# VH-VL binders against q7xyp4: the designs that were tried, part 1

No score or structure here was measured in a lab: all are predicted.

Target 1, 266 residues: q7xyp4
Amino acid sequence: AAAARASSSALVALPGGRMIEVPHMTKDYRDVKVCSRQRKWEIREHMRDPIKMGLMGTKAGMTTYYDDEGIAHPVTVIALEAGNVVTQVKTKETDGYDAVQLAYKETRDRTIPWPERQHLRKHGNVKAMKHLKEFKIADVSEFTPGQQLKAEELFEVGDLVDVSGTSSGKGFQGSIRRWGMKRGPMSHGSKSHRQHGSIGCSATPSRVYKGLKMAGRMGNERKTVKKLPVMMVNDEEKYIVVRGSVPGKKGTIVELRPTKIVGKHC
Below, numbering starts at 1 at the first letter of every chain, in headers, positions and changes, except where a header shows other numbers; antibody chains are not in Kabat numbers.
F, E and O are the ipSAE of ESMFold2-Fast, ESMFold2 and OpenDDE, as the mean of both directions, binder to target and target to binder. V2 is 0.75 times the mean of E and O plus 0.25 times the DockQ between their complexes.
[cut] stands for letters that were removed.

## First folded at step 1 (VH-VL)

Design s11 (framework fv_tislelizumab)
Fold by ESMFold2-Fast, scan of step 1:
Structure s11 (fold): chain C 266 residues (1-266), chain A 120 residues (1-120), chain B 107 residues (1-107)
Amino acid sequence: as target 1 above (266 residues)
Amino acid sequence: QVQLQESGPGLVKPSETLSLTCTVSGGSISSYYVHWIRQPPGKGLEWIGVIYYSGSTNYNPSLKSRVTISKDTSKNQVSLKLSSVTAADTAVYYCARGFYYGSGRYFDYWGQGTTVTVSS
Amino acid sequence: DIVMTQSPDSLAVSLGERATINCKSSQSVSDYVAWYQQKPGQPPKLLINWASTRESGVPDRFSGSGYGTDFTLTISSLQAEDVAVYYCQQYYSTPYTFGQGTKLEIK
């Protein structure tokens, strides 16, 4: 991560090539009350926190923020590419469960399958998007097909968020995969690279992702990093900054969900 | 279905404190924001303040010295207190729901409104 | 404070004709604008949020547009039940502010 001084800006490249200048926080994120005294009382009374709506973003990169004490804080910049539009709203009455489906990252019509284009058109007349993800939430009443979700509407500085994405497995391969690499020069006989690119660019299915997927720790895995503090939210410049690292390399599509409070903890 | 209903005295004397209650049914006030908005006779809408699901509050600077919004989650009620009232505080007072976060800043469900007249 | 200014203050439109109401903010509010309809003796009803997203149950003849400082509410074919006062609201920053209102009447 590039080092950054307190009270200075960090420049981070977006996957689309645009540079964004992220100002350093002038207020310590730890000074922001995540859970008020009244909210803790409500949790004790009701014994649960409602599951809130999230959104999708693209990992733009990491940088380092140095506070006034000289302590390094790793931060991740998450770009908000064109998207985060509600497509389908599911209700217990019609679908058996409450959920909001989001489309993310605009693309040309021809790059997505015809059935997906028809789905987006049917549900809110949404432009072609590369990624489609379902968010199960407690109350869908405020959402409507075609609605644009804004980061500042879902997150504020000091919130804790859970970030889910697909991370690379182990960097080193077993003997079986090494044996496969000996079949020929990969840099020249690379006609299969389009298959890997197609997999990486495929639209996400509308089905909810549940639990950890363990693929022998040699392939890509879906991982969730929980309780990352939100340091900045800027809907005008289309980015969110969180403290810590999120899954995947630069360009990875991630899901951001507000951290739910479980039991008596906040 | 979420419903909001305001209640309180219809007549308040000058210099006294106006106290209104908003009772919410069909949803928990722990899940969303509750706003207070007022409308003087024949005039437009004025935002008074909000209590967030966290219990934090934010008030219109023009009223901040006189206004207090609080909630009782066990009764599912939000209260508005406005001190040192004058004839200028005569209005219909509404409570309204904002769902949460930025979708909590516009008002999807409104109470029917309660008329408050400041007069001796 | 962000000031929201509507135009016109009052508008008379024939049944079936297009009605256009404008709202201007004193500074950029991105698309953080909502529109409300208020009939006499009733609370305001949300029509549009996020400048252009129609609230569930609101007829297709209502549409919103705009970004930054200039916003428009359009009723493509006026119906008798559309007689009301219409308000725009910015929610970009506190205090949240409303326009002064536009009274829509049938000509």
Scores: ipSAE 0.000, ipTM 0.420, lowest interface PAE 12.2, mean pLDDT 75

Design t4 (framework fv_tafolecimab)
Fold by ESMFold2-Fast, scan of step 1:
Structure t4 (fold): chain C 266 residues (1-266), chain A 121 residues (1-121), chain B 106 residues (1-106)
Amino acid sequence: as target 1 above (266 residues)
Amino acid sequence: QLQLQESGPGLVKPSETLSLTCTVSGGSISSSSYYWSWIRQPPGKGLEWIGSIYYEGSTYYNPSLKSRVTISVDTSKNQFSLKLSSVTAADTAVYYCARDSEYYYYGMDVWGQGTLVTVSS
Amino acid sequence: EIVLTQSPATLSLSPGERATLSCRASQSVDSYLAWYQQKPGQAPRLLIYDASNRATGIPARFSGSGSGTDFTLTISSLEPEDFAVYYCQQRSEYLTFGGGTKVEIK
């Protein structure tokens, strides 16, 4: 049964109906060396890994890869839909903090309120996108409004990533639209009769204290899985494969951030 | 060729509701690229924007008129309508309907011919 | 609200002359400013959008410039059909029109 499964490969559908096959991987990237508790705490506190830029994606599905011993490992395929375009770059001098706003998942203008569309047009001439997230990072000088981000430039096989779901919440809507440090200008009319978009202007990741992991408890609507190894990155076919499961059902919008903590290798 | 045509009573009594309809022909009002707007112009004076509507019902109103104005859309009839309540002589104007770009940087590219509404007892 | 002040209120010129019309905003409107032409008894016609871009079908003699609070519409050489009232419109916060500039035959 196990031997038969070890010979299998699975097809996963990307948004838009394209199929991909995740090939058999010979390396077992799950076999991560573990340091002593004290050593891990010392690395955590002493080495402040600079926060690096991430991307957004859509959970396409799960499949299985088999290692050299025939052991099945779950993997998640994350599609990269049209988007991942820089809109606004914030600096400490102008905005009081460094951040890059990233727009994701192209959509029709009708789904985006007029003030949000005006903001996208003004900051990089960006097409209407369903999701707008702010990434607070250490160095914003490499980013400009209108810049297309590429997964292969940000991630490589073997990197550890933190994957966060962008769930809208149980019943209380946690989606609040804000532009910069002040309320955005309103160019037309009433917001009470408009359809609410998924455009959010704040994405403040919670910091981990003293090695304590708070994944999935940083708010009841936010689910984060940390330190998932990257198995594949493909910009041409628009997907990333990570080892492990990510929260949410197929179609969930996710944020992929390089893990803030230096790898577990000691 | 897209055409817009205003229709409705040319005379309204003070304190009553002014009601106008704009009929869109030669194109669909259910376009995601456009908003549909009402503009007025008192005789001998300048233009004043009243409000705009998207085909799915989202509205934007001039803050100075918001308490009195309601714009609605009927996609099955390819029409949108203006209601302005509690009218006074100051509401006497030519009322225009216009097609507006969903992009703020563009403008109102197609206009109706305008209809004069006089508020008088 | 953002108030637009157009000057002069009336501009008397002869055909062939250059017309320069000003529009000043009470606060910054970035580049979100359009210009319209209106002839007696007719609806307005879009001339310029985003401060400096000509709308479809508008002759090259019309040009717009400016950003922030100060904007200009220029007609390089007036044709008989250009004698009309011109309105600026800001599109940054709601929609407001200027009071208009009447370009009339001297």
Scores: ipSAE 0.000, ipTM 0.409, lowest interface PAE 14.1, mean pLDDT 76

